# Ledger of designs, part 20: VHH binders against 5'-methylthioadenosine/S-adenosylhomocysteine nucleosidase (mtnN)

Target 1, 252 residues: 5'-methylthioadenosine/S-adenosylhomocysteine nucleosidase (mtnN), of Buchnera aphidicola subsp. Baizongia pistaciae (q89aq7)
Amino acid sequence: MKKEIKKNYRIGIIAALQQEVQILFNKLKNYKINKISNITFYIGNIHNIHVVLAKSGVGKVFSGITCALLLQKYKVKFIINIGSAGSLNKNLKPGSIIIPTNVCYHDVNLTAFGYSIGQIKNCPKTFLSNTLMLKLTEKYLFENKIKYQKKLMISGDIFIDTCEKKSLLKKRFPKAIAVDMEAAAIAHVCYQFNIPILIIKSISDSSDINAADNFKYFINLASKNSSLVTINVLQTLFKNTKNILFDNNNRC
Key: E = the ipSAE of ESMFold2; O = the ipSAE of OpenDDE; V2 = 0.75 times the mean of E and O plus 0.25 times the DockQ between their complexes.

## First folded at step 9 (VHH; framework vhh_enristomig)

Design r4 (from g15 with S103P; at its last look DockQ between E and O 0.37; V2 from the best seeds 0.00; counts 0 for: pae O 11.5 > 2, unsure alone 62.7 < 65)
Fold by OpenDDE, look of step 9:
Structure r4 (fold): chain B 252 residues (1-252), chain A 122 residues (1-122)
Amino acid sequence: as target 1 above (252 residues)
Amino acid sequence: EVQLLESGGGEVQPGGSLRLSCAASGFTFSSYYISWYRQAPGKQREWVSTITSGGSTNYAESVKGRFTISRDNAKNTLYLQMSSLRAEDTAVYYCATHYDLSPGEYYDFDYWGQGTLVTVKP
C-alpha cells in the first residue's frame, strides 16, 4: 500500500439521485452549481473540506461520466460513492449500512474469453475500496455502535425487482451482499485514473417483487443514513489535520 | 427512551380477523416511520408493513389486500388490521420505529417492542 499526504485536496462525492445528494447539499457552504450534460455538480465546502458533490443520474454510463468529470474537470483526488442499494442478504434491511470492500459488474460476461463473470478485459476481477478509508470508516461505525456489513457489492444497469433476478445474482455472486446500478462503474473509472474510492451505501429495498415500491418508500431513509455516515467520515478524516491521507490500493 | 409496546395478539381461526396495536413513547411519534415485522417459529423475522409520517403505506406481498397499517398520532399508536388470516400468518408480531434519536444518527433496527403473538389455527 502506498500512502500519500496531500494538502488542500478536493473530495468528490457522487450519488445517482437528488434524494441521495440532498442532505449533503444542505450542508454545503459557499456553494456553486454547475450543470454539464444533465449532470449537476455542487461545488462548495463541508466542514472546511473542499467538496464537489455530483448528482450523476442512474446507471453505469451516467455515473462513469460523472466520475470522470469529477476527476478531470474538478481535479478531485478522492471519490466517495454514496446512496442506496438493494439487499442481497437477509440481514440487510432498509436503512442498513454497507461499506463494500470491493465491487464488480453483474451484467458483464466475458467468460468466453477466459475472464471471470463480472470481470472487464484487462481489469481485476473486482475493484477495491480504499483500505485506509475503510478502516477509518469502520472505526467510526464501531465507536458509534452502528451496524454495518463490508463485503462484495455488485452493480449493473438492471433494477432488481424479482426473486428470479435476485436468485440468479446470488448464484453467480454468492459473496455479494448488495446490488446497485452505479458503484462498479465509478470504481472502474477510479481504477483507470488511479484514484482511491470509498463506497458508503444504505439499503433501500430487498431486491424482490416489492423492490420498486420499497425503493420509493425507503429511498429517503437510505439517503439519510448514507449521507450521515459520509459526513461523519469526512469529519473524522480531516479533523485537526491539514493533510488528506490516501492509500492507493485500487490496482489490486 | 424509546418504548414500543405491542398488544392485540391471540388465537384466531383461519379467515378470522385481528387488530394489533403498538403504543409508542419516548420520541415524536408523528415525525417518523413506523413498521410491523413478524417472526414465525423457526423462521427469520420478516417485514410486514410500514407507514410514513405522511401516512403513506407499504406492504409485503404476502399480506397485501389482507392487512392494513394505520396510525393515530394523537394517541402515539400504530395499528395493524389483519383480515383473512391464514395459518402462515402465525407469528410474533413486532412494532419497530425508524426513528433516529439525535441528529447525525442513522437508523438501526434497535427499537423493537416485545412483540405480540398471533396464532391462526382451526
Scores: ipSAE 0.005, ipTM 0.232, lowest interface PAE 11.5, mean pLDDT 88
Fold by ESMFold2, look of step 9:
Structure r4 (fold): chain B 252 residues (1-252), chain A 122 residues (1-122)
Amino acid sequence: as target 1 above (252 residues)
Amino acid sequence: EVQLLESGGGEVQPGGSLRLSCAASGFTFSSYYISWYRQAPGKQREWVSTITSGGSTNYAESVKGRFTISRDNAKNTLYLQMSSLRAEDTAVYYCATHYDLSPGEYYDFDYWGQGTLVTVKP
């Protein structure tokens, strides 16, 4: 964040599925709906914060296109990626909350050209979440005694649903605690455009043979948890923006 | 203070039945998803079945049609009715509660009790 927040500061919130955006959509006030191709954008306010909420579709391409549109068409200045993720740690059962410090791809391999596994040419090994927004989110979670994990999450266009796939990912990315299909692509776009990102996910499955059934039954719980954390982050940003705006507007 | 106490385990012949119970206290039981997990010797803990706060149920592929999860919200008790038991069902069974921020109160659900041992004789 900067010393001042402009009055037209917009936050983009992106998730793949309707279930993952529905709670935030229900909180949206004075909204308009815009469709571009099969991507739906909801433009309005949550707690007096200007928000563009987007349902992107599943996977790297859908989420990358959606993120670029948020940045270029709607001029958002901060991205929050929400939704569900599969667990790579035995202690992260469905409903658990994660706020990844960094993300990378798990389905990119340019090691033949000297890059690290998961690394795209001309990109860092991992894409970082914004540290100030992580601290703000951690403050909310700590003050409410809410447990969370903040480590590496990995993304790829593969739903992880076997012990073999899960074991391979844990071997290649021993620091990774969770896996999804969108976050690294969204972070990659944000990196290219120098836009801060915050990622808030909740576990919907354990990335094993039962993952599809777990996802089906836990997607609403995971979506609720990621959405509620996000709503409180927005409320904190509103309080900070309101204080900054009132203070700056009265400075003269 | 959250407490979950598993009971009802024992030895059984293949094809037999057992009913497991999980007594819950220290949180608003009816508001939360609750699950059974199991851990065989030398294996990782694995999910078995879940019942949602609304009463919907789901099951791991390996137990579908043989196990039935249920809850009695008046007694704060979770059950697992196990039938057609097989040797592969031998494990310590645990109950566990899932985090849910919507009730507005936080409980620490990272507890794993001692569980209850189910042994299916070869």
Scores: ipSAE 0.577, ipTM 0.831, lowest interface PAE 2.1, mean pLDDT 88
ESMFold2 (binder alone), look of step 9: mean pLDDT 78; pTM 0.787

Design r5 (from g15 with F109Y; at its last look DockQ between E and O 0.07; V2 from the best seeds 0.00; counts 0 for: pae O 13.0 > 2, unsure alone 63.5 < 65, placed apart)
Fold by ESMFold2, look of step 9:
Structure r5 (fold): chain B 252 residues (1-252), chain A 122 residues (1-122)
Amino acid sequence: as target 1 above (252 residues)
Amino acid sequence: EVQLLESGGGEVQPGGSLRLSCAASGFTFSSYYISWYRQAPGKQREWVSTITSGGSTNYAESVKGRFTISRDNAKNTLYLQMSSLRAEDTAVYYCATHYDLSSGEYYDYDYWGQGTLVTVKP
């Protein structure tokens, strides 16, 4: 997406769990709460940016419904998916920051019909993150000496908690560095509606036999890291749009 | 610059005990979650145990009840007390920190020290 970023841009932020939205919720000003089914929407401002923060629930269906509502009901112009992910790389410890360049499903297999593993019919092989927002995020991370990983992340309605499952995913998706249960579904919805997406995750487990226990103890750390990166990306966005608008206004 | 130095490894018979230490420097030790990991020959590095900044502990199922993690914030040192050792515990043991963005400190999550070798005779 080669669209200008504007101050009146309404941004949707989606996470599955309360822990993953709580820090952003604490930053919302002049907010209202709307609940549709089991999905909670917090509508307000962070750093003078219009934000609709959503707690979607876990998995592809919950996150897909939430994303569609953000786009159609709340007229969101950009989506940020945050939260936790399991690691597929040996050097990605809990707390590590992931900003995927692209995502796809790991539980879709239409290869019998000539598609790539993970590819949905009539969709690209992977869904791409927005280039401008990736650049802004990388600028923030680089300037603050914060290490991060980019590359492919994969999603499916399976919590990966055995060496067998992890090994199979690494064979099928050798470029994937992390796995979650929401990002590809959200990106898929954004693709259908031609809406840009940014994905910011932090590692909560290693997708192995200890994954559920690690998740329990690291979810708060992962949530803090993904939320704080997101807050700073919003702050960077505000500064850049303010500078652009300030320059234009000064030329009058 | 983050530095983590593991020590205390050695050979031990099955059922024996061993105490590992990890000396830490280059960061505010007390503010971070810190873990032990291990890597057996020919296998991937795996998580063993974590202690949070608040002192809460968590263990891999394979070591629960046999290993005890602890920390001494005054000495910037992490410990792993190992008991009832089994052949499957043979590995190089590493300590590692977990990135916490709220710290405001540089955090190289790729850092791994030399580790300390624990050999449990079959």
Scores: ipSAE 0.578, ipTM 0.814, lowest interface PAE 1.7, mean pLDDT 87
Fold by OpenDDE, look of step 9:
Structure r5 (fold): chain B 252 residues (1-252), chain A 122 residues (1-122)
Amino acid sequence: as target 1 above (252 residues)
Amino acid sequence: EVQLLESGGGEVQPGGSLRLSCAASGFTFSSYYISWYRQAPGKQREWVSTITSGGSTNYAESVKGRFTISRDNAKNTLYLQMSSLRAEDTAVYYCATHYDLSSGEYYDYDYWGQGTLVTVKP
């Protein structure tokens, strides 16, 4: 399940908030700005890579729409979801990097019909990140002595800001290390269109009673860290190469 | 001009206590989030604790239960009460903020003090 993509293909980069896209925007050259249904798309180049950067807004629907538009309107062939996430692991502090191996919904429950918690009908239990891209990202992180975690992330249209909510998530998803509001939706869309995805997030809060305040304080840090990793990964992937090979493993 | 000046560092025995201070000036202290960072010799700078303008606190797991961050807005001073100190707590401790004073928004660039050295040794 490998697909070769020519270097001339566009890469879609999607984040929810202005802070999360700002750093990459500042790196864009020869850019154009389009707005569709209150979604902002930045079309340009980063290090001679064709990129469409998109600010989706918060939540599953905005991120899903944005991703679909990236894929169908702008014909991107690879998606990178960046930005911030709440920690579900005590070892993840603000600014920490995570590159999830897989993602699923925490606010989906079709167990009455025999599905696993978080599983959508006719979908896998979790949506997978692209294996090759993960490996390349890990290589970069390792070489630069950047600590990271690579495990399950969960997403839903709920901002986690209480210990009770956090505990419930941890109980239902004991392997999950972080929670956001967009990644699963984006991955789901990628799955539907058979497009590979990479998720690069940085922690903004601890998903507890202080989550809102901490989020505000650390959102720029998280945004910065996520963006910097993304920029370097793009450089690594496309440096001195005409083509990029992706493991099309979203269907697994 | 924004200024952050750390003090209170020194040598202490394992299990001991120390209180650090950060004197802030050049801005409305009470309106800003403030953090402590530390950098051990040969290691990268790491986050220790944050206190928001509203008084909410967060701690690194390595210091949770041992360190307490607080602030006195009347004195424009940030504090870090350290207890049960360990050898691994040896570092230069920095006061910092991620707040962009010019825009009134949170910024990705930090304002930093010069730091104060804490040495934990027998």
Scores: ipSAE 0.005, ipTM 0.218, lowest interface PAE 13.0, mean pLDDT 87
ESMFold2 (binder alone), look of step 9: mean pLDDT 78; pTM 0.782

Design r6 (from g15 with Y107T; at its last look DockQ between E and O 0.02; V2 from the best seeds 0.00; counts 0 for: pae O 12.5 > 2, unsure alone 63.2 < 65, placed apart)
Fold by OpenDDE, look of step 9:
Structure r6 (fold): chain B 252 residues (1-252), chain A 122 residues (1-122)
Amino acid sequence: as target 1 above (252 residues)
Amino acid sequence: EVQLLESGGGEVQPGGSLRLSCAASGFTFSSYYISWYRQAPGKQREWVSTITSGGSTNYAESVKGRFTISRDNAKNTLYLQMSSLRAEDTAVYYCATHYDLSSGEYTDFDYWGQGTLVTVKP
């Protein structure tokens, strides 16, 4: 199924932490701030793009609630999840960009009922990112000589800060390149509401014993890189385009 | 209860320097991201700078190279060293909390101080 997005449609941008939304917030014009259910929403424009920026908080529930509110209250037609992630790939260093093709939970296990690890009942094994937006993002990254990876990301309500945890994740999800605490929940909500999603993350840590320290040190870098890519992608997307058609491939 | 108390504001001439302080209490200061904001008369509040629990810093473009954010965890105090002050820096400056990295707890809403006034006049 394809969904048309008009220029006057609102784009929802969601991140967990203040640092992750701050750069985009600084770019907002004519904005107002709403607080709902302990979540902060920044409503305004980035250039000529209507944006609702949301600071969700950490974890699946906060991000899920935030996404639902973006979709139902603010009627956004597209979701972009931005921010930081832990690396599960040795080639991904702090500041590296990832644009996951799909995302799933790493802390869900219904295998006893015949589901794949990470799969929720009555849901696909993984939630898909929007194909068109991925392509547009890749084009931008390529043209600007920015290195990136696009593979599976996994999410759960666990901060990965030990080799043991990391190893377990890699064993269960050998194709996963990064881990966070929000993306799968956001994608899940998007799936339920049939809304396309794009995920743009930057690496903050290596998901090992040094993860906490690295996160503290690199969160600004990760936030910056994720945000800058997002801004440029949006600009490219809406440039010289009256209407944009997106595939709701998260259902297909 | 989380409390933030800004101080150090005052009048200064263009090109001058001023150091602001924010005394924090009621939370594990060392674990939080802490930021400075400012609000000029008739303008919206704007972000100025952030320092992470790990000591990483970020600045608004308008203050880069002129302002320095720092923290003393032993004193539970945030600082903003302002130099090369300009008229456009005139504002009430606020400190705010964000996220507790040690506990993993998220602050639903930012905590703000009462602010301290900085006036840059010839």
Scores: ipSAE 0.000, ipTM 0.259, lowest interface PAE 12.5, mean pLDDT 88
Fold by ESMFold2, look of step 9:
Structure r6 (fold): chain B 252 residues (1-252), chain A 122 residues (1-122)
Amino acid sequence: as target 1 above (252 residues)
Amino acid sequence: EVQLLESGGGEVQPGGSLRLSCAASGFTFSSYYISWYRQAPGKQREWVSTITSGGSTNYAESVKGRFTISRDNAKNTLYLQMSSLRAEDTAVYYCATHYDLSSGEYTDFDYWGQGTLVTVKP
């Protein structure tokens, strides 16, 4: 595998907020900034990998639009969703690292039509993270003795900040360890276009009565942690991409 | 190895004051966000207050205006000044660190010490 082949693939990285993209933006080389509506795209290179970094805005619609633009306008072949999440897991403190194996919506209910709670019509019960990218991320975390959680994460257009809402989600999705407002929508778009996704989040709050205060004060820490894991994943991908990103259509 | 040793607990009367300390070792204390948590008998452990590596503070709604978190980076010590204590503040108090990958040392996120018991007597 040649370095030129690796450079022909673009990786899209999506986060909702400026704090969540800032560290990756600081690592971009030879970059350009492009705005489409209120969505900002930073096009450049991190560790010699072509990257389109996007600040999408909060929620399913903003993140879905941003992901579609990355796939269609910028021809991205691989998506990484980063940022912060609320915890649903006991003792999962702010700053902890989450690399979900799968995601689904928590605010979708089509059970009247035979689907599982959270399942969209004509979609799988959950959207899966790419197995090879997940294993590569786990390898980095394990080798550096960085504790992390993998499991289900759920998404919806609701910031979870009460014990009642948190308890309901834990009952409906007992395997879920974290909640955000973007990941399932991004994964859903990736599913539609058959594009691999990796999700790297860090906890900013515990989805309880203190969630808004925790979020305000921990967002910078969560953003830093999710970004630094992502930077190291990109470095590892650059060194090993011929087994992950190589495509016959890109051969010279 | 990360170690956090809580002290300063004891019995106090309602309306009284108490200062908790947390002695830190095994990491570069000044680089990390540090928090106080507490666990009352029969209840889940809950967040109380956090101080960032830069010294910014935040508090649970239940303790705002009554508790003050501070740190002395030269002594590797975290403090919680508690005032206007109430029966509901009776709990074992713990300090805890938060992962910060930019530090290069990485704390043991799951570490919990013995804590220090605060009892507010009627």
Scores: ipSAE 0.528, ipTM 0.811, lowest interface PAE 2.2, mean pLDDT 87
ESMFold2 (binder alone), look of step 9: mean pLDDT 78; pTM 0.783

## First folded at step 10 (VHH; framework vhh_enristomig)

Design t1 (from r1 with T97A; at its last look DockQ between E and O 0.01; V2 from the best seeds 0.00; counts 0 for: pae O 12.5 > 2, placed apart)
Fold by ESMFold2, look of step 10:
Structure t1 (fold): chain B 252 residues (1-252), chain A 122 residues (1-122)
Amino acid sequence: as target 1 above (252 residues)
Amino acid sequence: EVQLLESGGGEVQPGGSLRLSCAASGFTFSSYYMSWYRQAPGKQREWVSTITSGGSTNYAESVKGRFTISRDNAKNTLYLQMSSLRAEDTAVYYCAAHYDLSSGEYYDFDYWGQGTLVTVKP
């Protein structure tokens, strides 16, 4: 019974860049590599959990396509989005850990039709992370005294590297602490398919005039931190597989 | 208990030089990326320079070629050698450490010290 439950629970892990997937790839056992177009899939096991690790490419379209393929081709039951993010909060330095409770787009504006800034028609104002996996992740972080933040993160197809753009985002989304280019699109796909999602990011830059240089310099540190949290979450999930029930990802 | 104590600030003429120090204690200094930040009157705190645990350095464009970050791991001390100073470099300078989960120890690096004031006279 436990064997069949584990056999049916494939986990998809998505990051945009090779640096962001490399540490998890190094942990894969009995793996295969598949390429579909410019998207690379690594299929194997981490801590006896069935994993499909995907390098999607940057941005909403690449990550949306990758997520849909994970759900439909590889029959993934849970999605983890990892990688780096830019900070919108003055107290978040490169290396800091972000476990967003919710995400939304920052480059969607249907307010002319009565929707909230960042909201797509017939979608919630924000997409929620899975509460069970958030609690599991927070337990690991708390027990190891690892500092993190879990507020709103926003996504769009813009690398934020000017004070003007950063200030506009902070005005439009005053609760947002970080920005990336993938998470909201992945969460949006998961919402449509009723698949739970967890997002684990680490800060690589401060979304200012030095952002591109900081990103290049800190991407390896950010990737290491997001990957190590993810590996420990998977280890905890394996230990507790007989006691885990995934909730419905269709709440808002 | 993490402590970062900045020193070496002072008043200097344009074109002059200063060396800032940051005495670190309460953590394994050699294992962590270290940075300098600065905050000028009326401005947000901004990144100046970073040195990795392995000694690789990086600089904000505004200070490249004029500032040199270094570390002495035996003395748990971070340095910033500032040369060719300009009025725009007037600020309180702070040192900071960056989280690294592979280090084996998880310290609270959300600390900002008093900083050290650098004033470049007109």
Scores: ipSAE 0.635, ipTM 0.850, lowest interface PAE 1.7, mean pLDDT 88
Fold by OpenDDE, look of step 10:
Structure t1 (fold): chain B 252 residues (1-252), chain A 122 residues (1-122)
Amino acid sequence: as target 1 above (252 residues)
Amino acid sequence: EVQLLESGGGEVQPGGSLRLSCAASGFTFSSYYMSWYRQAPGKQREWVSTITSGGSTNYAESVKGRFTISRDNAKNTLYLQMSSLRAEDTAVYYCAAHYDLSSGEYYDFDYWGQGTLVTVKP
């Protein structure tokens, strides 16, 4: 089913950490701040785009709650998940951009009941990003000569900070290029509410023994890169007078 | 240890003025956005005002023109000058800190004070 994004629609932007939302916050005009159960919502405009920016906190539950609130309380019609991720690919360095095609949990295992690893009961094996928005994002990245990867991302309530953990994930999910703690939960909520999602992440660490230190060092870079891509994607989305139609392919 | 300590709360008559202070310690104060929030009895916590590290200010519509937020980075102190106070301004007022990305420091949490009570009544 295709939906029309009107200029008057609110876009929900969700990230876990303050650094990850700060750049977009700084660009908000006429903004209001709301707190709901220790979740911060920034309601305002970026240019002529209505935006609700949300700092969710870390992990599946916080991100899930935040996304649900964006959808139900603030009635956003499109979700962009931004922020940082750990690399599972040697070609992805700190600051690299990823725009996942799909996302799933790495800390879910219902294989005893015949499900694929990472698959939740009565859900698809993976949750899909919106195809149209991915294409738009790719176009921007290409035109601006920004390197990126577009593959599977995995999420779970585990910070990956050892080679052993990393290796295990790579074995279980050989196609995965990055890992975080929020994206799958957000996508899952979007799936439940039939809302399209775009994921724009930047690498903060290499998901190894140095992950914690690297994360602290590169979180600003990752946040900056993710945010800049997001801003430009929003501009592209609303640049034309014509509304953009997008499909709800996240149900596949 | 990070600390935010609010002070200046008390009882005041309608139309009166009050100045709140928030003393900050344990972090680089100048690198943070600072905000005031308030929570009235039986109500949700609501945003009141924010001042950026650079000194830009923003206010809730309910307090605009009556409240003034300011900061003294040398003293690590946030202020809220309240004037033309109304009964509906009665609440516990909280100081909050948000990281400014431009500082280059790492911080992934918000800091909150314990609050100071403001009561506006005849």
Scores: ipSAE 0.005, ipTM 0.255, lowest interface PAE 12.5, mean pLDDT 88
ESMFold2 (binder alone), look of step 10: mean pLDDT 81; pTM 0.816

